# VHH binders against Riboflavin biosynthesis protein PYRD, chloroplastic (PYRD), part 31

Target 1, 366 residues: Riboflavin biosynthesis protein PYRD, chloroplastic (PYRD), of Zea mays (Maize) (b6trh4)
Amino acid sequence: PRLAAGALSGRCQAQAAGDLDDAHYMRRCVELARKAAGHTSPNPMVGCVIVRDGRVVGEGFHPKAGQPHAEVFALRDAGNLAENATAYVSLEPCNHYGRTPPCTEALINAKVKEVVVGMTDPNPIVASKGIEKLQGAGISVRVGVEEALCRKLNEAYIHRMLTGKAFATLRATLSMNGIITNQIGKGADQSGGYYSQLMKEYDGVIISSDLAKMSALPLSREAGTNQPLCIIIAQGESSRLHIPSLSQEHASRAIVLADSPVTVEPAGVEVAVFRQIDLESILQLLAQRGLCSVLVDFREAGESFASLLNDFQEDKLVQKVVVEVLPFWLASDGLSNLAFGGSQSFPLKNLELRDVNGSVLLEGYV
Key: E = the ipSAE of ESMFold2; O = the ipSAE of ESMFold2 at other seeds; V2 = 0.75 times the mean of E and O plus 0.25 times the DockQ between their complexes.

## First folded at step 13 (VHH; framework vhh_5j56_2)

Design u3 (from t6 with S65E; at its last look DockQ between E and O 0.77; V2 from the best seeds 0.00; counts 0 for: pae E 9.0 > 2, unsure alone 64.4 < 65)
Fold by ESMFold2, look of step 13:
Structure u3 (fold): chain B 366 residues (1-366), chain A 127 residues (1-127)
Amino acid sequence: as target 1 above (366 residues)
Amino acid sequence: QVQLVESGGGLVQPGGSLRLSCVASGSEGFTFSSYAIGWFRQAPGKEREGLSSISSSGDSSTYYEDSVKGRFTISRDNAKNTVYLQMNSLKPEDTAVYYCAAGIYYEDMYSFPFDYWGQGTQVTVSS
């Protein structure tokens, strides 16, 4: 008889122990994948670990678009030890041709015994095709190990694949009494600080012209990081915009989106003029430029910049909110100092918090 | 800039057929044959789902989601910059807004993203 618990009955007990090992190796895949943070867009971050007889015999990650996938590097590292091994991979192996043959073929040719997959391909048109190819070749496939972690790693990639739009995060800093401040927490912009890490994770950062005039442009201080494109929103009847922290040699690091002609210094900074600037139009332009992720950095913000965020949850224009709460109480004019307006109340989903050098960093999903 | 316009939606009885069209246009240098085209749908309050895709004209391979295999057929006419979705044997659960989407395959991609989307066309299957 074909019992549902047939060959799996004894394996279920062994799978419980193996599931703990599976989670360990999959977390290592995610750790490896993060080494390429800021380098793989538009490709996802992917890691692969090959295990034989309880030992890691090969590791790899996808370092950037145009280079081999994680599985290829891991198989090269393992050499002939990949035969009869278990391959852990954070994303379903590809099953389509590009410049090189699919990763499914590489795994099949290496004669791995089993593949453990963190998440399926987010594109529903091709989801499961890599898994089906491996199964058809007699390879055992287990799916969904640490799936939430693997999906969070590539949430921007997933969003772009399903919607064609950039993943957008709103960041703000509040005092304990809820007043927006242009400060960030002590050390947040230093290497290892949360702000520096955010700049590593986003293809672009939207800021006000006030910030660009008065402060250094946002950047990551993490080693080896590509810097985000700075998108500067200039609204007004006319203005001359000076970006004192930007050299002419690095003019391509910024673009100015304006509602009227603006003279920008240094020369060479691109200016795009819109009749009316709204968040949807900005996000569409950035997606057309290939940005998969964008951070709206709400500081040094005038009234016009703040108005871009009215009803920001409408049509899911923003997916994530990151709020830093500083450990001090600011003077206020009473209740009129609310951080943001809006026409609708909603709870944030999957709220997380952490202590960041005496401040609290809160994040949640719209 | 690539623009996509869907048409051919409407009201149909269960068991009926519709043919959707997706006409593409672009700025100077636009080459329709370089784009893969996919069809997606979204019912109110539900997540968007992928239905079918057709590769760039080089290999013209097609993909179908299991729920529509045998009922839906995707095709393209590069001379008219158009992709079609022939939908047969329609069911009430096929009621949704249908979108076409276009993307360029890059070599070495893990998947094929769709960067350009149409505004959608309503399909309603009811008695």
Scores: ipSAE 0.012, ipTM 0.433, lowest interface PAE 9.0, mean pLDDT 82
Fold by ESMFold2 at other seeds, look of step 13:
Structure u3 (fold): chain B 366 residues (1-366), chain A 127 residues (1-127)
Amino acid sequence: as target 1 above (366 residues)
Amino acid sequence: QVQLVESGGGLVQPGGSLRLSCVASGSEGFTFSSYAIGWFRQAPGKEREGLSSISSSGDSSTYYEDSVKGRFTISRDNAKNTVYLQMNSLKPEDTAVYYCAAGIYYEDMYSFPFDYWGQGTQVTVSS
């Protein structure tokens, strides 16, 4: 709200040019934040850029939970050049005390003249408190620059903050002639492939016990990646579940959610037993363990696994779908029906597509 | 790990008052004072909205949504593992299910998520 009533042509043009500069610097914040993709949960990805006299004098991003916030790194990088500078930050600066003072105090002590914020804190109870603190100290604050981009960057974090449940994406594979299949596209699970990148981006992956028994557990092949937690759904297992691709040294990479006690090989894999396994409880449990995002990988899915997805749209349990369409026409005995998404039709929102090494990847929101 | 039970809801006339309670309990090693507590509400057909919260450390930090500031007061009794929401000057638009929620701080947290929720208590302001 920098516009003044009756603005002159020069001020109007300067405001328009300033808006383009704001967008440029905020997009740099998002670019910086993305360097920590897969490393910050349960914290968001955040970037900060300090600009003085039209030049970037400091930059920073939040590299992982337990490390300083983006603003701290950017202010350290700028040093004394932060005085009278504009600080761009993709998320409202924190105003809470923990072990360290809040970022609002750091910005005030550095004597920045202005702070430009991409999005407010998603916690509705504390939203705007950081902005108010800065304004009370005489710092000019602009809010909402590239807000949609900043929100998309942290959509899983926002979802967890507002609902107490992990953000869920359903992934499935479809042949060109409409048959759900267990295959993934050529090279999709190799470095640079979309599946490998998904495993980097998601904190956890939910799979059937049949997939865990038959195939290597999902993993990312991107360099330096924290691997997702594998959440294995074991309904109707008798006494033992063997996960042949998982070594005992890596038992902490998996958890088994079961409807009865089971002994898991290798030893050391955590088992959580529920009287009744449902997706809502799973998503809440995972959020409590610090996971903001999970991928439901619909492969080797029997009827019990598919039943987790009953009414997922009505209950708003899945936010996003990712469908890979393979360049194959699969032989079929006729129409097949594998109902796993409830009994109601609904359109997907914000559909995007891209070519992925000979397949088509479709993404949309529930 | 943390269980929350709300009470104190009911039917009240416009302009009236209610006091909601949220009693917390937890597993071995549970320390109530380590949790921030928030109050939320959800009216029929509306999104859940946050109303007020009280900090996990010290009694010094409270937050209020603008529409309830000055009318609602959050307070905390750590000896009883209880958080209260005193609701004064109630309006028909305050009619909703009220939830308490708890979250734990950890080092360098950007914000404190509310991962533990109660079942809710109905508040109805007759119009």
Scores: ipSAE 0.042, ipTM 0.531, lowest interface PAE 6.3, mean pLDDT 84
ESMFold2 (binder alone), look of step 13: mean pLDDT 79; pTM 0.809

Design u4 (from t6 with Y106P; at its last look DockQ between E and O 0.57; V2 from the best seeds 0.00; counts 0 for: pae O 15.3 > 2)
Fold by ESMFold2 at other seeds, look of step 13:
Structure u4 (fold): chain B 366 residues (1-366), chain A 127 residues (1-127)
Amino acid sequence: as target 1 above (366 residues)
Amino acid sequence: QVQLVESGGGLVQPGGSLRLSCVASGSEGFTFSSYAIGWFRQAPGKEREGLSSISSSGDSSTYYSDSVKGRFTISRDNAKNTVYLQMNSLKPEDTAVYYCAAGIYPEDMYSFPFDYWGQGTQVTVSS
């Protein structure tokens, strides 16, 4: 049963109860922000909840780059009830003019009593300026509520901001005996499956030219998805590339990165030619195009495609790995069926696992 | 395209000083004064860290992280397309590769990308 009103009367107990209330509202901010997953790049996902007298009076999230910020929507939703309220925001409010006044001014003009911030802005030009502006106007500010959750929400944005490169995740499927396979788990690419969800959440997907020739291009089957840009790596003997699943009308869904001129069907697919294709150059190019996140989908990989990954840890080129282990024992032609190569050994951090419809999905950070 | 070249790194004793320079150049239509410039560093085994930045509006709009505030000073000379980072009272924990980066503030205002990065210059502080 519920506790009596005085059950949390100690100083430590009152602070702990307040921290749990803060955590609840900040988790709601993150939940709201996730409604825009796959839609905000190069902007972060941000949510805002306005609370007065223990009741949510306004909510908002940032839906897309170029649209109003989460705070603006939440303040509009709250109306005059924002006065003397507490505003919870997953990312430090902006303090710079653009098309409209900054969110710090909006919060000040609404006369909120307090702002609770999940994380400070990782961009050094703006970091803490929003917090300082609010404090200077007499608004109480607390920082760091559910900070780990807020940073995880925007790990790709943070990475791009600090490095100028897209956040990269390597995805591969292995048999139980460690052999790389080209199939994915049953139902993984259907709505609700992990592969379909990855395609919704990543701005781009890097695939081999062999995969593009042999299969439908990766896509999400989640509702309302902004499909990832498909980045097709064409090296060596791939002087002509036919992408059978791509119509000319949809040519903008793909770009071909090649080490020599290549003829692509359908017409209209962009081709970029490099003297040498390397993962670092790809990640910088994609970031410059506004992509914060990219998935390297390791399927139908030849030696040229596999070599992209030989040094990924040493140069911090890949941040995360996702490995699906299928419940099969595959035949091999000896030791040439290695799972992955690389220039050094290293442990993965923060390893997590889950069951996914008869297979195991492993996730960890480089 | 915008190109950035850092210089001024090296070995220095604790308590010493160094001045880093970041020289920018670009293609037709490049205007250095339109770019915000940031300094970053990456120490062995650590994530890259933002240290300081300076807006396109000259010295009146600067930022410093808590780890360097009071010890480091950023400045820019638009006539020379150059940004400086004066580093005083250097400590062993300042040992890192230092990068400059440039970007133009986007309309959406949550943040702006530093789309152009230099190659980095090594700074080592040891006795």
Scores: ipSAE 0.126, ipTM 0.608, lowest interface PAE 6.0, mean pLDDT 83
Fold by ESMFold2, look of step 13:
Structure u4 (fold): chain B 366 residues (1-366), chain A 127 residues (1-127)
Amino acid sequence: as target 1 above (366 residues)
Amino acid sequence: QVQLVESGGGLVQPGGSLRLSCVASGSEGFTFSSYAIGWFRQAPGKEREGLSSISSSGDSSTYYSDSVKGRFTISRDNAKNTVYLQMNSLKPEDTAVYYCAAGIYPEDMYSFPFDYWGQGTQVTVSS
């Protein structure tokens, strides 16, 4: 009747259940956004879920740069059911009028009751403007639901936005006794393997010229993938560089960064010449060309390629490290070849591991 | 080919003030008023954060992060190709290298390249 213990408990449980439902729907936004992994750069990956009366009535994600935003697809999917619904979106809705109306206007016109945002836009030019517009129209806005997950989804976009450089991940393979190897673990480069997934998720991959001459260029074996741009570092090369695995039809899949003019076979491969090749300049150039993320694939690394990583922690040029440890004990010719050399010691942050087909994959942040 | 140079950093006591300047220059055809300008800072061991921005000429819209709102003021003088950051009520937590950055705002709001960055100016707040 007028006052019951159940009523008080119901209010507390309703708020707690609402918070758990928020997390569930925001995680769905992230799942939807990941469908466009490898396709949206320089745009972030964004998902949107519209919920009415505890039921998903519309979903959408941003499929690639130049196409509508996630909210537009979700609102189209929901139709009239968007009225008085809650819209979950992994990134603050845009408030800029482009070729189509801004997402804030679309949400306002659909008369949504509430918008739940995973993260605000890290770009200070536009940050909070979408949220303020929605609030000014009387729409309730909550921010920060699954924020860490949403930030991790777009860590490369955020890094490029804040620094003007591409997000860099260093990948290497070690034997159990710490010797750097050129072999990739069994199945890692096949569909579903971690290496194939990395090639889908990164906009570019930086490799040595020796790897390019000796092996097929890195590619993803995931279905429907845009392949990463292969960035081939050619220091001290002769006047010619032959890339046997690359056809002329696919010359645009590679760029050669050289310290002197070089003729590349096949024809049509772009060559950029630097007086001195350094990782910072590479990362900035690639960001200017629309790449948010690059993988430095440390295989067949001669001294010149390895020198790109001198003091990479001090210069803060690499954000993430992925190390695969193979279940092999390799013979060595001394302690000097057991692992990367380096002039500084530092801990890695947020270390994670998983078993992959008999090997161990370690990931951590610099 | 756009260059940005920050100045005005230094050592200041808590509660004090500093005025940072960001002077822009470029090759022929450079029009400063077409660029949005942002201020960022990076403290030792921390990720770089965006502090404030001012849009290209015309609307002069400004943004402030919660960490500096009410204490910092951004302004621009297009005749001098300069953006200022007035920093009041400074705290030890404001100690960082401060950077300005410039970009042309892209047509869709999801993407934004700051193509040009300054070298930074040190601000130290201590007693």
Scores: ipSAE 0.134, ipTM 0.615, lowest interface PAE 5.8, mean pLDDT 83
ESMFold2 (binder alone), look of step 13: mean pLDDT 80; pTM 0.815
ESMFold2, look of step 15: ipSAE 0.013; ipTM 0.511
ESMFold2 (binder alone), look of step 15: mean pLDDT 80; pTM 0.814
ESMFold2 at other seeds, look of step 15: ipSAE 0.000; ipTM 0.184

Design u5 (from t6 with S55D; at its last look DockQ between E and O 0.69; V2 from the best seeds 0.00; counts 0 for: pae E 8.4 > 2, unsure alone 64.0 < 65)
Fold by ESMFold2 at other seeds, look of step 13:
Structure u5 (fold): chain B 366 residues (1-366), chain A 127 residues (1-127)
Amino acid sequence: as target 1 above (366 residues)
Amino acid sequence: QVQLVESGGGLVQPGGSLRLSCVASGSEGFTFSSYAIGWFRQAPGKEREGLSSIDSSGDSSTYYSDSVKGRFTISRDNAKNTVYLQMNSLKPEDTAVYYCAAGIYYEDMYSFPFDYWGQGTQVTVSS
């Protein structure tokens, strides 16, 4: 009776402890991978931890595109201690040749005993081929440890692999009475603030030409950050667009997408002219330029900029929304709607909220 | 530029079959046999799902997702610049827009993006 209950408790604890060991090391892989946030695009963020006899003997992460993969760094760190070790990796090891042998071969040559994989590669051309290669060499493989965390880490990479388009997040700020405002919350754009962190995490930021003309271009204040490419949408502009906050030496940090020829100051800012500007075409173009993630910063939006977001849920052009609610009640001409248009109602998924310096930040998936 | 056109979609009863085609064309220097082709689908309100792929070397190195393994068969005819998806034993949950996509291996990436996508063909499985 009581012994049976104790036995069940003991087995549950032992199983939970074993799962927690794998989860612990995989969470370390994710932590390592995040050290390269903002630096790996178009490559994913990947971490690898090598464990032997209950001790971490090697660690590595992929620091930026063009440098070795996480497994290579972890194996170099472990040296001969990788033999008979368990390798934890947040993404399925690659099995294709480039300038260096594939990571599957590196793991095989190091004679690791076991590989624990957070998630399989989302690309169906290569999915499971790394795992199968390892298994064929006699290496034990376990898959799916902390899979949700590993997928969240690389949601933009996954989206690009499956759709050929950049992962898009819509950011907007509302008053308590539902009015879109051009302000952001106090401290949000300072180091540690959510807006500053978004600027580090996204490869590009889409803004209106009105915002570019009247405000400083969005930037991150996080240390060591690569600044996002500013994509300025110039619909209905006259012959000239002046971006006061952009110096000529930093002209490459912005691109103007226009529906008619426009002269941009400062000189050196790229201008692309389109017959019709729409969000799908923008996201495709940006992905082709190597951007995996883009933030649509909905501020200073006239009707033409707002129209990019009509039916934004259609074809899942926007995957994520970030809405800041300020503790203000703003004056209005009457009842108004927060209107991006749409033919359907839908719930947002995985809704999270937090207090950010007196405002409320809401995050959810389309 | 590479262009992909899907065809063969339509309405089918549960248990039925359809064959989708993906015809590729390109400008000067286009070599269809150099591309790997994948089939994807997207149902309303769901994320796009990878279903099957076939390597540039013919029907070797094929992939099938668990959701379609044993029911769907991918094949290619390089002389016609065409990839096929034979879909058997269709179920209502197979209802979606089906896309083909083309890509080639790139050095220095963890994976390779599908750079070229068709516009999609609707498949509806309904009684």
Scores: ipSAE 0.027, ipTM 0.526, lowest interface PAE 6.9, mean pLDDT 82
Fold by ESMFold2, look of step 13:
Structure u5 (fold): chain B 366 residues (1-366), chain A 127 residues (1-127)
Amino acid sequence: as target 1 above (366 residues)
Amino acid sequence: QVQLVESGGGLVQPGGSLRLSCVASGSEGFTFSSYAIGWFRQAPGKEREGLSSIDSSGDSSTYYSDSVKGRFTISRDNAKNTVYLQMNSLKPEDTAVYYCAAGIYYEDMYSFPFDYWGQGTQVTVSS
């Protein structure tokens, strides 16, 4: 937002407009970065905008792991116009050497005048190294423009860097009268629906073995989506588990985490056997496999799956909760509660609400 | 797989000192010097916080969070597969479980994850 011209002096006007322009360009970096949503893990989503004389002369974003960084694409787009320009980047430029030079060196060689950084890298190994390199080469650096927005963009990446565990969101559906239901809202799993969008945004989805036996496995219907890994929790199963919606061709889309040996149909589905299945161990394992984010889809939950989530707020094992409330009043024999609970109550933070095709979606942080 | 074991925690008075150790081991072919090591802590009911790290490049490059700069010192002894955290001038707010973590140094990436974690050691600073 810009102040009215009549409220400022000429130089103050220019400085205030320049600061608001910084926020504008950084928000554009975030918009560019989001074009790669669902494609960059374990790398963060990053965008870069090159500005010269008040005009965007180059733009880029990091499209997926193994591809060039956002700064490289933006500098290529700008060409020689990058000289004496300001580079806006949503995350601190990398300073790592490998077979290709780091992004700090690319910015230095392009002779940019200034770099504006949304956030420093949360990884303590690399934090501030890129900024220090740029400053040492005589480039002006400003940090923290739209920092909260840049951090929210990569909340799962940050969580993994700090904890070594995947960022976890718990999803459930309730009726208006507070009864857990296994249905999801009308159209939610179609393109543009919230459930389809969640499946695009998470690297993995944790489901019960009952859901896997009785329903289609979760997937996104958004265009160009890499589908999430389906993580199926099988506790107390017989020696067999049949997943009717999964073909052998797509066996790699699922993994079964079991407390005893289980033969899975179709053949080729990976099975990992644990002495004890707990949420912390699952989140650690998934991070080690390169997943930064997982959704726990609480549907068709039996007692064993529900017990996995007892006291999920402790030790910050779940960061976010998403509850869909359907516009139905379900019959019941009495008062009801969620099937799982815990030993203590706690508030959710930053609660947000939106209408999703006639139901209500509530989102909050633990 | 890499295994990490922390030790050296305990009870101290405010202003006191502790030295934490993180000993690493692994499967055949494990090379400790190829790993970057970080120290983290988590107080009850709070998010895990990154404190300090030391890289694997053969030259030491260190990071300290603002909350511990000037009070904590990280060091490593590759011959013993060990990283240390010397903690001085301890405050009640330093009370937490302290974890070490290891990650392979990927020179070509934005960053590298810390995918191997110890079970932690408790540090309690009574005021």
Scores: ipSAE 0.013, ipTM 0.378, lowest interface PAE 8.4, mean pLDDT 82
ESMFold2 (binder alone), look of step 13: mean pLDDT 79; pTM 0.803

